VH-VL binders against q9nrl2r1430to1533. Designs and how they scored, part 320

Target 1, 104 residues: q9nrl2r1430to1533
Amino acid sequence: GGVHELSAFEQLVVELVRHDDSWPFLKLVSKIQVPDYYDIIKKPIALNIIREKVNKCEYKLASEFIDDIELMFSNCFEYNPRNTSEAKAGTRLQAFFHIQAQKL
Short names: E, the ipSAE of ESMFold2; O, the ipSAE of OpenDDE; V2, 0.75 times the mean of E and O plus 0.25 times the DockQ between their complexes.

## First folded at step 18 (VH-VL; framework fv_nezutatug)

Design bb34 (at its last look DockQ between E and O 0.84; V2 from the best seeds 0.73)
Fold by ESMFold2, look of step 18:
Structure bb34 (fold): chain C 104 residues (1-104), chain A 121 residues (1-121), chain B 107 residues (1-107)
Amino acid sequence: as target 1 above (104 residues)
Amino acid sequence: QVQLQESGPGLVKPSQTLSLTCTVSGGSIDYGYTWHWIRQHPGKGLEWIGTIKYSGRTDYNPSLKSLVTISADTSKNQFSLKLSSVTAADTAVYYCARGPYTSDHYYMDVWGQGTTVTVSS
Amino acid sequence: DIQMTQSPSSVSASVGDRVTITCKASQSISDYVAWYQQKPGKAPEPLIYSASYLYSGVPSRFSGSGSGTDFTLTISSLQPEDFATYYCQQANSFPLTFGQGTKLEIK
């Protein structure tokens, strides 16, 4: 809710997309490239989808927005072992998100 | 915002199973967080009991020698603790807590109010 | 298991004092330390994550520092509401472990 909150969500998503470690999160994981992903991850989500939901004002509460961002990271850590480039990028981007989310 | 509330019996007899439930409101337990049980003995510090992740995967404190089971009921938005074969040493305040899922580190960013459990004949 | 050794166990201080609480890990844990404040009769409340980052709403007089094995929590000017017990927690690996606590009491 509220126009000020949605503007803050918009800015935060833009900062996440611009971050160097956003590359595993920009769009949904390809089923062709990663055939087993959707057998393991039941609630897939990515930054492009979250950004569209912000632009369409689909988040009713700040907690809904935060939960989608956290789900995105959790899916990364659930699917990818901690020594992978994806998990390491996720760790750094999640840390950045936690700092930026204090502004909400 | 997310709130956690512990529930269960306050008095348990030795050798019985302690069963506690944490009810989560303002968020879904299957949405990507970690869910923890922690206890605090009278006049003493905090002890982590175990964690269940949104995926259903669990990790337990090895000091409890497989006496602990943590489970989730997504339909009720609850996660639960069972501790078998309790003794007086299990008398404590029991907390449930939430944390973000991470690759290799875990913090508790929301806590329940705690529930006191006494193990006594 | 990673042991967290917290010092001191108790500290007596006056309003306005600078207070430093130390936590030492039995092995390197990078910056994966959290700090909690527990007021009498209440659940712990989160103060700090990743050794030095304050949660939203935590007063700026609280700060954390350290990396590796040695960590500190500092209250720059003690206020009456800060008299509580403080716990560090290593967040590096399971089993998660806490320091034994530091009770801040009025001098």
Scores: ipSAE 0.616, ipTM 0.890, lowest interface PAE 1.4, mean pLDDT 92
Fold by OpenDDE, look of step 18:
Structure bb34 (fold): chain C 104 residues (1-104), chain A 121 residues (1-121), chain B 107 residues (1-107)
Amino acid sequence: as target 1 above (104 residues)
Amino acid sequence: QVQLQESGPGLVKPSQTLSLTCTVSGGSIDYGYTWHWIRQHPGKGLEWIGTIKYSGRTDYNPSLKSLVTISADTSKNQFSLKLSSVTAADTAVYYCARGPYTSDHYYMDVWGQGTTVTVSS
Amino acid sequence: DIQMTQSPSSVSASVGDRVTITCKASQSISDYVAWYQQKPGKAPEPLIYSASYLYSGVPSRFSGSGSGTDFTLTISSLQPEDFATYYCQQANSFPLTFGQGTKLEIK
């Protein structure tokens, strides 16, 4: 196929990934590094997974895309106390996302 | 798009337990977010009752805590409110709502239409 | 508990007017304030989160400002559909609390 313009979802994922505070969210949490993570978080998700879903056109509605992103943040705040670097990064990234999501 | 709908008896006798259910469609209650109950007495303002997070953890208004239970049924995609020992003061429109999970700060960005509950003998 | 003192309780205004509603928190709550609009017989609808950010679909004539204890909702040019009751809400800590509301009526 040919080169296509990025969809709004693709573009937003790119922006999220490039954000300085994306580091906790780029890929799934390592079970080795965080042994109890998956005992607490039942629906793990990360930006690489969301990006793949976008690439596969699995999101038919903006709400579906937003739901996965919010799940990602929810998981972060559920697992990480408020004063952790992860939570702080998540707070800033989520704020950024909320602004960008208004354009969808 | 997510939609919330309150349901339950519109009339409850004093001293009985008020029981309401919020049915969520277009999204799963265990798929992130926070879920809230808010009420509004006739002609009055808004009062937060309690919150259940998608994980099942709850927070309640201290003024109602001893009388309130919020629970979730993921199989039905519902969360519920039980308020025991009701009095006329519990007559209100009851709303369920959803909000994002925002580092322990809570906004309500999607609301149900509300259901009227009257406490009367 | 954090109290949200909203003022005025009611205000009469005309279409085209600039309207300002204030909310004062009993303690500092950073920018963790939301504003809601409620029309008679309807559920509240979100307008603003984090003191100054508009939800999607909210007209640009609405704006929010403030940090710490003092917060403001402003409607730059009132439209007929804006006559409603407005509520502020602090999201800083439990229990979540609302202002008592401001009823914006047509003059």
Scores: ipSAE 0.784, ipTM 0.927, lowest interface PAE 0.6, mean pLDDT 95
ESMFold2 (binder alone), look of step 18: mean pLDDT 92; pTM 0.947

Design bb35 (at its last look DockQ between E and O 0.87; V2 from the best seeds 0.00; counts 0 for: pae E 2.4 > 2)
Fold by OpenDDE, look of step 18:
Structure bb35 (fold): chain C 104 residues (1-104), chain A 121 residues (1-121), chain B 107 residues (1-107)
Amino acid sequence: as target 1 above (104 residues)
Amino acid sequence: QVQLQESGPGLVKPSQTLSLTCTVSGRSIDHGYTWHWIRQHPGKGLEWIGSIYYSGRTEYNPSLKSLVTISADTSKNQFSLKLSSVTAADTAVYYCARGPYTSDHYYMDVWGQGTTVTVSS
Amino acid sequence: DIQMTQSPSSVSASVGDRVTITCKASQSISSYVAWYQQKPGKAPEPLIYSASYLYSGVPSRFSGSGSGTDFTLTISSLQPEDFATYYCQQANSFPLTFGQGTKLEIK
């Protein structure tokens, strides 16, 4: 590859990944560690997957990118009870995302 | 871009069941988010009817719970509203809407154009 | 249920005016309030979420503030296209509830 200017999507993904509350979302949930996860969550997604889609230019619209991010959060909130560290982290990260997404 | 469109009979007789469908385009309804039904009686404010999560979980307005059923058909990318035993009080513009999924908070960021339902004999 | 008491019910104003609409929750709802604009014959359109954050595309003359029980929507300088009915909504818990609405009319 070569040096290129990051797109808005790329930049936002970088910011999300670097956020302190990104730890639940960096990669797909391990089925070994969470055996019942995929019985509940049917459309798993994570920041590394979203980043890959960005790199492949699979997002033609900002809304498509946003939808995947929202799916990521939805999955977190569907699986994790409200008072869990994961849900709390998700809440904060989502709030951050919503602010940043306004720039897209 | 995501779009929502309500559809169904514009006229329903009293005691019958009101049935509406919201067709979502641009994104799959099972791809996250929360999906809402809201209505507005003529000249009145907005009333939340119920919601369905992308997972299929539902929430209903307690004032309507016994009469309301919300369901989703992912194969058609639709979610539906059924309101049984309707009366004139159920005459309204019915909106479907989308909201971002949050842990405990529910906004409505995309709305359908609304469909008018009149309850009349 | 959380009641949202919106005031005033109606307000007459002129272009260029500063307009403030208030919404009071029957109990604390933190900052989980949305504001919507509705024009006649149209669906509501979102303006603000989480009390103070504008949706993309919303003019900067719109602003929201408040926390706990008292919330305000402010239009700093009213424009012709702003004449409409505005609704607050609590997003804190089910059942979701709206304010009664404020009709903003031309003076």
Scores: ipSAE 0.279, ipTM 0.814, lowest interface PAE 1.8, mean pLDDT 93
Fold by ESMFold2, look of step 18:
Structure bb35 (fold): chain C 104 residues (1-104), chain A 121 residues (1-121), chain B 107 residues (1-107)
Amino acid sequence: as target 1 above (104 residues)
Amino acid sequence: QVQLQESGPGLVKPSQTLSLTCTVSGRSIDHGYTWHWIRQHPGKGLEWIGSIYYSGRTEYNPSLKSLVTISADTSKNQFSLKLSSVTAADTAVYYCARGPYTSDHYYMDVWGQGTTVTVSS
Amino acid sequence: DIQMTQSPSSVSASVGDRVTITCKASQSISSYVAWYQQKPGKAPEPLIYSASYLYSGVPSRFSGSGSGTDFTLTISSLQPEDFATYYCQQANSFPLTFGQGTKLEIK
């Protein structure tokens, strides 16, 4: 949407990036370091890509922006077992996101 | 924006298979959410039947596991429920629902309108 | 399986009243409770997640609290549209389970 809606998307992405548990989500998973990732995850996404989509005004609805953030977490939980550092970080960051998304 | 609509027969005979479809509009079903089937009947209230993840993985209520199958057709943006060997106890309103995929908690943030299924001779 | 027991089964109240509905889990579920509102002939509508967080568009007169096994839903000042049946749901583990419901009706 409008100018205020794009500002809200920018603010939320900034809040996510600043969070201590953002480290698994800042950029796409390396295929070299994690060879099987792209065999399992068919719609990869990360905060840097979402930030660029906000910058380019690619989100027409708040729900589209929210869906990309949720996809990011879903990919984390689908690939990483519950006991991993990545899944634990994802759980905490998603909980933070659900609170912040109420502001949209 | 996201809407869920159940469809299927309203009347099913005992011992037959109940087949229901949930059509999702406004968003793709393979875009990161978890999709649920829930039913509601007076003697038992709301009962979770099972779920299918955006990836195709499933979880079933253990009380129904051998009788239930949940599947998805991404090309039609639908997910479906089959419940075999139905009895009068399966008479209920059936809902489909969506929730975020989470590591350790499972909420339902969008519900379909529900479809009434009666199991009767 | 985790049982969810709601109290009371029904309550009769007037517009403007404060109403509290409780839900007790048979095992600790941390804060992983959702609340739903259902009007006759309609689907449940999401109200609260994680015991205390309101979904977007839910009026601030609704609040939730609790952790462990004991949870409450409170309506601070009842409005005409709040007469409905309310369900809690444990969201902690499969199988997901619901309370049996609390019917809130006009006095």
Scores: ipSAE 0.408, ipTM 0.859, lowest interface PAE 2.4, mean pLDDT 91
ESMFold2 (binder alone), look of step 18: mean pLDDT 91; pTM 0.942

Design bb36 (at its last look DockQ between E and O 0.85; V2 from the best seeds 0.00; counts 0 for: pae E 4.2 > 2)
Fold by OpenDDE, look of step 18:
Parts: sequence; C-alpha cells; structure tokens
Structure bb36 (fold): chain C 104 residues (1-104), chain A 121 residues (1-121), chain B 107 residues (1-107)
Amino acid sequence: as target 1 above (104 residues)
Amino acid sequence: QVQLQESGPGLVKPSQTLSLTCTVSGGNIDHGYTWHWIRQHPGKGLEWIGSIYYSGRTEYNPSLKSLVTISADTSKNQFSLKLSSVTAADTAVYYCARGPYTSDHYYMDVWGQGTTVTVSS
Amino acid sequence: DIQMTQSPSSVSASVGDRVTITCKASQSISSYVAWYQQKPGKAPEPLIYSASYLYSGVPSRFSGSGSGTDFTLTISSLQPEDFATYYCQQANSFPLTFGQGTKLEIK
C-alpha cells in the first residue's frame, strides 16, 4: 500500500464517475429492477468494474481500457431507446469520454 | 491494438456471390462497437454497404439491401459480407471498419487495409 | 438519403498554403460529420469526428467546423504528407453516405 500518482486510466475513470451523466453506469444493472437486462446484454460492465480492473493493473494498453468503456456505452445504447434518460445521459458521457480518450 | 483484415477471393464471376470476411484481432467483435463494410470502385469514392452491431443487428444500404448479407461469427472473431448476383459494377476495393456504438451517429475509427475484388468472367 | 456534396472536387496547392474543403448536406445533420484522409493505395484514415474533434495523432493544422448543412475541413499550413483525397461522411442516419471526395494535389 501507499500513496501514488493516479494513472491516466485512473484519472479518466474518476472524471467519468464524477460526471453528472454517470448515474446509469456506476454499477451493474440490477436484475431485480430490470429482469430482462441480462437476456439482452451478454457482457455487462460498469464503471466500478472498470475501476477495479484499473486498480489491479489489468489494462496493459489504452485500447483495452477504451474497449471496456465502449462496451459499457454499447450496452447502454443496445438496451435503452434513444429517448430514454439513460441513453441521453450515455450520449453525453460518451461524448465526454471520446474527447478525453484522445489524450490517452 | 485492434486490427481489421479483409480476406476472400479476389476474383468473382458475374452472377456469383461475393464473399468476404473481416478478421478482427486485438479486440472482440462482441465486445461492443459497430462493424462496417465499405467499398470503393476504382477511381471512385466511398460507398457504405452495411453494418452489424455487436449484438448482431444489421443495417444495409437500401441500394444493395436485397443482395447483401452481413453476419458475425464470434467464435472466430470475424464478421462477413455476402453480395449476391454480382456484376462488373461490384468491382471494388472492399474495406471493413469499426466504429463506436452510439445512440444516433456512426463513425469509422479503425479500418482494414482493404481487399480488391474483381468481377470478371 | 442524405447527400453530401464536397467542393471542390480537386484542388491544387503548395506547401504552406491554407486549404479549405467544404461539404454540404442535403438536410440538417447537426454536427454528425466525419472527415477522412485517403492516400493512394491505402485505406481511409479518420481525421475528424463530430464536425470539429480531431482524432488522436492528427496534426493540429487540421480543423473542422460547421453544423446543420455546411461543414468545412481546413488545413492551416499544408505539409507534403497532406496531399491526398479527403472525404466527408454524414454520420447522422442510415444509409451512411460520403461526399464524392476532394483530391488535394501539388501545384
């Protein structure tokens, strides 16, 4: 243990989590609240999972990190119609992510 | 880093079916994203053929829809293009590409190197 | 379908020149435009997405602007490696469509 400088991945995850539109993505979708979610989405993922992977240094390449983030957004748009609050939030957050990802 | 590679016969006879495969490496086709086929006739511009979402849903160019089938094989990490009843007008360089999955817009941020397909008797 | 009309079809310029390529959409497409660069015998390479955002690695001399129906790609100071064909693409809706291309040649 000890204090260390955040990696670029860690910093970006922090920024994503702190974003106003992160609420659909903070944790995995509840099967109780959305019973059919996991029938449709086969590779669920969320920011807390991605953060854990970052903390465990599981991402060796930026592309791997980006892939998981994009999967997260893909899942959102696959399940949620465009006019839903989740999709709208996802749209804005993804746009933010795309800008930030260019700095990786 | 993700890479896309087109493969298939470079020569197809008229009226036959053009069949191409895009092999994805450095990433999984079922791990999000949208996957595209684009072609370019010699000396001409770019024409979108169709797309397949990581979920398997497809979108096709209406001008080609009746002749085009795009599918994915996650076990091989490939997606494919079939174009039936080809003519000389289908001679082109064929590209596969990847783009992010978004709610309402579609970009292509990674391209294969392209494969030339000539339709000739 | 949404048509994308590029102008000019070709342009001759010299190193150091400011070059502007325009793309007009047949209907409003918000800011959902991409620009690609293609060199002979190569696949298109993405330059810009969402009208004005550069992909990583794209030199800052490239810029994009516009919204609605009128879009512009600008190269502030042309470099030797910039001679190529450029394409705009509307990303607003299916079917996805490209401009006819602008060939940027050495004067």
Scores: ipSAE 0.721, ipTM 0.917, lowest interface PAE 0.7, mean pLDDT 95
Fold by ESMFold2, look of step 18:
Structure bb36 (fold): chain C 104 residues (1-104), chain A 121 residues (1-121), chain B 107 residues (1-107)
Amino acid sequence: as target 1 above (104 residues)
Amino acid sequence: QVQLQESGPGLVKPSQTLSLTCTVSGGNIDHGYTWHWIRQHPGKGLEWIGSIYYSGRTEYNPSLKSLVTISADTSKNQFSLKLSSVTAADTAVYYCARGPYTSDHYYMDVWGQGTTVTVSS
Amino acid sequence: DIQMTQSPSSVSASVGDRVTITCKASQSISSYVAWYQQKPGKAPEPLIYSASYLYSGVPSRFSGSGSGTDFTLTISSLQPEDFATYYCQQANSFPLTFGQGTKLEIK
């Protein structure tokens, strides 16, 4: 047998998904549940979409991957007031991401 | 890798409007970041002028608020500074910069080269 | 507005010395301090964010510490390329403000 190593992007996405504060970011925001979201947020993105882009090898540079993750957090902060559970979770997960991203 | 480059006239007469543009390459200005203008007066430290978010929202230094406009042109991947009614006190090196968008803290992780603006008759 | 008071305004040091630069905020800013290095004729370059985290490519001889109002940048073993002006920046709230700078000179 052989040993299969996960890519650095996949490892980081898996760590983000498993983090306790990932819950606002797992899937795209529902237009039905949040009707005005897509009037405000023009470039929606979520962890499941980023993970699929990693699986399809759509990121050629680490900067492209990092930018999608940062967009995900920025959308959260733009839509959600700072005292909401979503914004607080985003702040904690982004801090975790910044530390982990130094390993790329 | 992202790079920022300031452009605009180096000499401006008093009472005119100073207009500067920052061109971004290797990244997109509408992609989840905050974009800043900072200036450095001769022999002095750094002064934050204002910022524009990827969404188009702006924040301005209160000391300059009535005189400053920051805008973005996403089709050209540029953001711009206009400072009206300039005086000799506005003579400085002007920098554009980028930082991650966060809910409660603002760092500048990429800087342009700077452009010198002199306000003189 | 949060004022950042940086000290000393200048320091003379020799290659190999340990150098400490301090920055004091007029009110608590948690750990939201950045440090920048500016060499003559060049733009500032980022060194440290969030008081203590080095940006990629910054030599490990640079370190930062502090929380609340008192922050420190340390160069553990000064190299010739480190002679520059150093600025702290509070990143906690608008308006963003910088320290007045510390010029590090060859002794």
Scores: ipSAE 0.142, ipTM 0.783, lowest interface PAE 4.2, mean pLDDT 89
ESMFold2 (binder alone), look of step 18: mean pLDDT 91; pTM 0.945

Design bb37 (at its last look DockQ between E and O 0.85; V2 from the best seeds 0.00; counts 0 for: pae E 3.3 > 2)
Fold by ESMFold2, look of step 18:
Structure bb37 (fold): chain C 104 residues (1-104), chain A 121 residues (1-121), chain B 107 residues (1-107)
Amino acid sequence: as target 1 above (104 residues)
Amino acid sequence: QVQLQESGPGLVKPSQTLSLTCTVSGRSIDYGYTWHWIRQHPGKGLEWIGSIYYSGRTEYNPSLKSLVTISADTSKNQFSLKLSSVTAADTAVYYCARGPYTSDHYYMDVWGQGTTVTVSS
Amino acid sequence: DIQMTQSPSSVSASVGDRVTITCKASQSISDYVAWYQQKPGKAPEPLIYSASYLYSGVPSRFSGSGSGTDFTLTISSLQPEDFATYYCQQADSFPLTFGQGTKLEIK
């Protein structure tokens, strides 16, 4: 990971955050609003946390960054039934992510 | 860089259990991905055997479901295939593969090199 | 189970030719198709996912198209290293299934 690679990670995270379907992923799921979430999801992550990790230069390889983004989607699909608006948003945002990730 | 490597015996007797292990390096197997077993028969193409998710959930090809078990050992970063009651028809090259977990679709973006298994007396 | 019917079974072509390989699903699978290249003695390598998106590092001469039941893989200008067998895979529903393959021979 060079400075140009970290800039690419930031640019990709910005594009994800700006996407209309990012709303389930912006921040960690609220335990108050979704009490059983943390009983099911053992490795929670969200876009704000990933962006913080980019800002702190915690990703050394593109694969590490991609893994965190994919974990975020995997958590969505594990917790949410396939017919929910969250899972549908996740499917669309993941497809967008795969297109953007080709630039890495 | 993520790498997958199959290992196990190359020769298995009929009626025995075929046991293969996929060793994953570069990332943890419980980190957001799906993990697949695929085989390729000498006279046929590719056949999906089954998958295990990062959470431990499994899916199996219905044609093999009563005969196949896929499991994971997160402490060794490995996932394994057991296929019981093998016959000569199970002679194939066996691959492990990785894919992102999705709600509706599954692709295989990293493959192992494959291991040849022959079933004969 | 969803059957993937791939054609042709084999094709022989010259360097620089445009080659098209087709894959037909037995039912609609939206765009949930992947394409793989397999060279002799090697594992399959991913080319295309979601019918039309290239994996990183795949040469731009490869392209994919289609939705529903009919899908194509196109090589716009055949190179000597493209000698291989090509497989489509439906990723819509379990069991995951593959086409029978297309062997590309280069004259």
Scores: ipSAE 0.337, ipTM 0.837, lowest interface PAE 3.3, mean pLDDT 91
Fold by OpenDDE, look of step 18:
Structure bb37 (fold): chain C 104 residues (1-104), chain A 121 residues (1-121), chain B 107 residues (1-107)
Amino acid sequence: as target 1 above (104 residues)
Amino acid sequence: QVQLQESGPGLVKPSQTLSLTCTVSGRSIDYGYTWHWIRQHPGKGLEWIGSIYYSGRTEYNPSLKSLVTISADTSKNQFSLKLSSVTAADTAVYYCARGPYTSDHYYMDVWGQGTTVTVSS
Amino acid sequence: DIQMTQSPSSVSASVGDRVTITCKASQSISDYVAWYQQKPGKAPEPLIYSASYLYSGVPSRFSGSGSGTDFTLTISSLQPEDFATYYCQQADSFPLTFGQGTKLEIK
């Protein structure tokens, strides 16, 4: 209960989610829509999961938070060819993240 | 915090296989990223040897491709380098490094301390 | 392969000096360039990625610029701890390649 100021991690996740290129990353890939996804990607992750981990204070170090974000992008680039909309969105969002992460 | 540490024999005889291991601590090697081997001949610059993705895919320097094998052991959180048929020209400090996984662009943001390998009879 | 031609190979400078190191790529590589600093007996340490972005913890006196084929690392006011060898690296495509290095020595 109660209102509190967002942590740096929380704020960054909010910014990532609000970004125009966040759409591939908002939630886990649907196995129904992409049947082979989980055959390839063994450590799935998404912004909603990362947000939950932030809320649960599971990140003790900024590096841990950054690693999960990077995993998220890695998964995208591993599964999606460079010329796909997902990969292109990921590229832009990752660039944004790298700039913002410098403040952590 | 992620740390990388190279290990292996510091002396290798000509024509033998150089074998090195990079032990990663602080994070699993299958948890994203790209993992690199780089070497530096004495008094010289940096030479990329090869890389392995967290997925297991590999890339090798064409000048060394036929002689290089990079593999990963996730159970030990290690990735390794094997360079066969070594000569004196393979004497160098060998570094392992981590790079963030970008859209096919590769930087190296964490390095091991390096291990010296001398090829000598 | 993409060649990275780095210049100068060595430079002598004094504390407080402005130092510029250049790297020229054999083909256009957008902004996919990194810079590293290496001190004697130590592993390289990353300074810059994507041509102009400093890694966290890197002093603001370091800056990078360039796109396409011409890239520059600048130290605005040289400090004693900055004497080292610097390398550029293209991150555009495999095989990854480095510049020859620039040894920055004390005058």
Scores: ipSAE 0.239, ipTM 0.804, lowest interface PAE 2.2, mean pLDDT 93
ESMFold2 (binder alone), look of step 18: mean pLDDT 91; pTM 0.942

Design bb38 (at its last look DockQ between E and O 0.30; V2 from the best seeds 0.00; counts 0 for: pae O 3.1 > 2)
Fold by OpenDDE, look of step 18:
Parts: structure tokens; sequence; C-alpha cells
Structure bb38 (fold): chain C 104 residues (1-104), chain A 121 residues (1-121), chain B 107 residues (1-107)
């Protein structure tokens, strides 16, 4: 409750969500739309999940937060073949993240 | 903050093996990135040596492939370069670098400061 | 291997000038080009990825464009801290290759 200053993790998640290439990562992949996704990806994650963890103060170390973000990208690259829009977006967003994460 | 630091002998004799280690701090190398070795001869441009994925998969410059071995030790958060049978031509500043984990793009978004290696008898 | 031919090899310019550096790939590499800035005695620093995307923290006076085989790095208004050597790099396929560099010197 109440208005408070965003933490570094919160701010970074906001920046990631606002990025043009965030669309593949905003929510968990739908099993209905992608039936085989969860047969391949065993540790699914998305920005909304990460945001929730941030809000719940589940990240005690920056490395833990970074690990989840990297997991998110790894999942994307594991499932999506080269030259897909998702993979391309992921590549760009990850590069953006890597620079921003240096501030953590 | 993520930092990369190269370490190893600054002087190597001809025909011996150059061995360098890149120590990564602020981030684990166990997944999410591709790790690169690049070198720069004195007064010259940049030359890619090789790369290693967190999975252990490696890619090498064909011009150096037979002489290069890149490995990673996740327990130490390090990855290493070995270049065998060195000559004076291998004198250079050696950089380790990080890039996004991907199967279709390979950029270097964080670099070490570099370490100078001189090959001399 | 994909060769990256960078031009010019050197350029002299003054503060406030518009500077353009070109990189040509020996074959199509889509938009998979990065640009780096290197100052004397320092490691390269990334400027641009995927031909036109600036890394966070890079001044907006830097821009990149191009696709296929022809790529350009532009500095709209040169600042004192911009005098350095610039490298393009193709990120399309192994072996990764760099342009030979462009040394930007003060006139």
Amino acid sequence: as target 1 above (104 residues)
Amino acid sequence: QVQLQESGPGLVKPSQTLSLTCTVSGRSIDYGYTWHWIRQHPGKGLEWIGSIYYSGRTEYNPSLKSLVTISADTSKNQFSLKLSSVTAADTAVYYCARGPYTSDHWYMDVWGQGTTVTVSS
Amino acid sequence: DIQMTQSPSSVSASVGDRVTITCKASQSISSYVAWYQQKPGKAPEPLIYSASYLYSGVPSRFSGSGSGTDFTLTISSLQPEDFATYYCQQANSFPLTFGQGTKLEIK
C-alpha cells in the first residue's frame, strides 16, 4: 500500500517491459497456443512473474534477479529457432538488459 | 556490476602454450551468456579467437582452431584460453568478453581490461 | 569467412563535425553488425548492436544504419571524447570478424 520509490529491480523490470522487444516475455507462454512448449521448457518464467517476485521481495541478491532474467532469455532461445521474431526480439532485449544490469 | 578480468603470464616462450583465465564477477557463467576471447596485435585491429557457451560448446577461429582450446569452470566462475605452439605473431593484448546467449547473434557487450602477452625467448 | 571492409581507415575532424564511418560485408549479414569504440590503452566499448540499436548510456549523437552488406556509423556532432578508433563487427556467423578499424583524429 501507498506510493514508494521503485527499487533498482523494480525499475529495471519496468524498463524491460516498456522496451519494444518485450512482447515475447510479458507473460507465460500459453499451453493452448503452444502445446509443446512445456515439454521443452522445464523452468518457465516471464516478466510478470519476475515482477511479482520483486514485489514480494523474493530476491535477496542482484544475482538471483539476474538469474531469473537470464533464464527467461535462455528459454526463449532454447525454444525459438534462429531468425524467428521472438528470438530476434530476445536478442535485442537481452543486450539492453545486460547494459542496464551493470547498474545493479 | 559485472566485471571480467584476464589473468595469466605476460611472457611466454616460443613453442610453449599460452594460458589465460578470465574471471567473471558479479554474474555466474553457468547460463545465459556466450563468452569470448579476442586479441589485438600491437597497433592492429581486433581478432576473434573463440567462444564458449555456458553449455560447453565451443567455436574457434579456423585460423587458430588446431591450436586453441577454450574451457569453462563454473565452480570458479572462470573460462580459460589455451593457445599452443605460440610464436612472436601471438604477441597481443588478449581480451575476454561477454555476449548474450543466442544461436544467431554474437555481440560483445562487456569486456575485460585486457592482458598483454608477449611471446619472446 | 565474412570480411568486413571499413572505411575510411582514418579521418580527421573537428569538434562539432558530422562524421560517417562505413563498413561493408563481403556477403549479406542481415542487420547483425555491432560497433565498438576503443580509446588508446583501453578495451573496446560497445556502441551499437544489430546495426542500429544503441546500448544504454551511449550518447544519442551516435547512430547506426544499414542492412545486408552496407552499414554506417554516424556521429552527428563530434565531441572531444569521441576521438578514438572505431570497429565494426559482423555477428552473423562464425568466425566472427571485425573491420580493420577507423581512427578518428582531431584535425
Scores: ipSAE 0.046, ipTM 0.755, lowest interface PAE 3.1, mean pLDDT 92
Fold by ESMFold2, look of step 18:
Parts: C-alpha cells; sequence; structure tokens
Structure bb38 (fold): chain C 104 residues (1-104), chain A 121 residues (1-121), chain B 107 residues (1-107)
C-alpha cells in the first residue's frame, strides 16, 4: 500500500476506536480475568494491535487490514453469546465498519 | 484479492458420495470468515447446503443434514463438501462462497466460479 | 424456514427502462436481505447487502429498499449488461434461503 492507503487505514482505525461501541475491542482479553478465552480463540487481536500494525506499515493490501478487523469481530461473536453486551456492541461496530470500509 | 475455486468430479453415479473441494487463495480460511456451499439445479433457484465457520463450527440445511458433511483443512486452505447417497435430484452447479461472520445475519460477498455435477448412471 | 417470494418471475424490458423487482419474506427479517445478479453460465455476483447498501463497484443505478417482509431492487436506467437473473436472499436465520429468481430479458 501507498502512503494514501496507509493513511486511510489509520483514519478508519481512529474512527473505530472513537466509536461508542469500541470498548470490548480496545485491548486483548485478559487470560487471568477470562481464563477460557484463549482455549476458544486461537488468533486473538484487538484495535490497539491493529493500530500498531498500521503505524508500522505492516499491511501491504487493504484486504489484509480488513481481514484483521473482521477477525476481531469474529472472535467476539465466537466467544460471546448473541445476547451479551459484547456481542451487541460488536454487531453495531461491525455494521459501522462495513459502511466505512467501502472507502478502501 | 480473495479467490475461491471449486474442484471435484463432474459425473457421479447414483448412491455414491459426492466430494467437492473449495480452494481459497489470498487469505487463510481460519481468519474470521464464514464459508458456504450453495447449489443450483438446472433452471432453478439457489439452495444453501451449509456453512463452516473459521473456528470449525458447522451449520447444515436441515433438509440435507444426515447426508452432508462440511470440513476444513487449514494446512491446504481448503474446505470441502461431502454429500452421501446421491440421486439424480443432486444434479446441480455447486458453488462455494465466503461471507463475513456476524452475530445474526449472513451474506455471501465472494463466490467461486461453480462446478457442474451430474448424477447419472 | 423463511420463504422468499420474488415478483415478477420474468420481465422483458428495453435499455433505459426503470425496472423494479420485489421480494417478500414469509416472516419479518428486519433489513437482512441481500441481492445477487447472475449472468448465464456465471456465478452469482453480490449487489446489495442489508436491504439498501451497495457493494463497492456496483453501479449507482442499482438501489434497494425495504424492511420487515417487503423488499425492492430497482434499476433506474437499464443498461445492456444488466440483462441477467436476479435473486434475493434472506440473511436473517438458518437455513439461508433465496428467492426463486427474476429473469430480466431484452425486449
Amino acid sequence: as target 1 above (104 residues)
Amino acid sequence: QVQLQESGPGLVKPSQTLSLTCTVSGRSIDYGYTWHWIRQHPGKGLEWIGSIYYSGRTEYNPSLKSLVTISADTSKNQFSLKLSSVTAADTAVYYCARGPYTSDHWYMDVWGQGTTVTVSS
Amino acid sequence: DIQMTQSPSSVSASVGDRVTITCKASQSISSYVAWYQQKPGKAPEPLIYSASYLYSGVPSRFSGSGSGTDFTLTISSLQPEDFATYYCQQANSFPLTFGQGTKLEIK
């Protein structure tokens, strides 16, 4: 990706972080606080890690960036039952992301 | 760019097992998406067969559940369909597809080219 | 299972015409409908998700609307490449189901 494309990734990540429903996704889930999480989720990821990968220019294609964000939501839905606050926040933030990602 | 490609035999005899494979390129199949099999009979509409999640969980059409198995091989980046005891009614074009994993709705945003399977003696 | 009924089954139209295709769900599916275009011998291609959102690269002459049970795909000014079969899909619950298709032909 060019410098324009990497700036678009950063702008989108900032918008996700600032969204009211970002709270389950800001940092990796604590193994101590949620002991079974890493037994179920094999590829953990969070917005702070994605933002760091953008800052380090680790995404070469928009599809790589999109896939990390989708993985973040998928982990949420795989771990959390539909009726939880985490899953509901994930649903709303993912919908916002799908609309904004059309810019990429 | 993610691409999906179906492969398998084009002709299968009645009572045999139909085995199809979808090869995914561009991204790992365990990266957070949901993977689908859909078929289309000659001159008819589309029928969802089943899905496999990136985690390995599956969902099957209840009308086919006892006859269908969907599995994944992450080392080959493939997911597969097996349909046992086929009849002429299973003659169709078979598609694999991808969609985002959501909590309560499922769309197909990438499709394979399709492979024609004829069940005939 | 949620049945999806498309109307009409076929339509004959000229380039430049406005075409409306409807899809009715047997029960409420909120806005969870997708639309696909399929040309002969080709795989379906995604047009619209969540009733009204166009996928990137889909021409703006396509639009979708509806909520609950009644959904519409509209092509505002038909182009030669739009002659195809169109399918709706309910995305609300398993088993996922498709409408029977609407064949759009050149008049």
Scores: ipSAE 0.547, ipTM 0.888, lowest interface PAE 1.9, mean pLDDT 92
ESMFold2 (binder alone), look of step 18: mean pLDDT 92; pTM 0.947

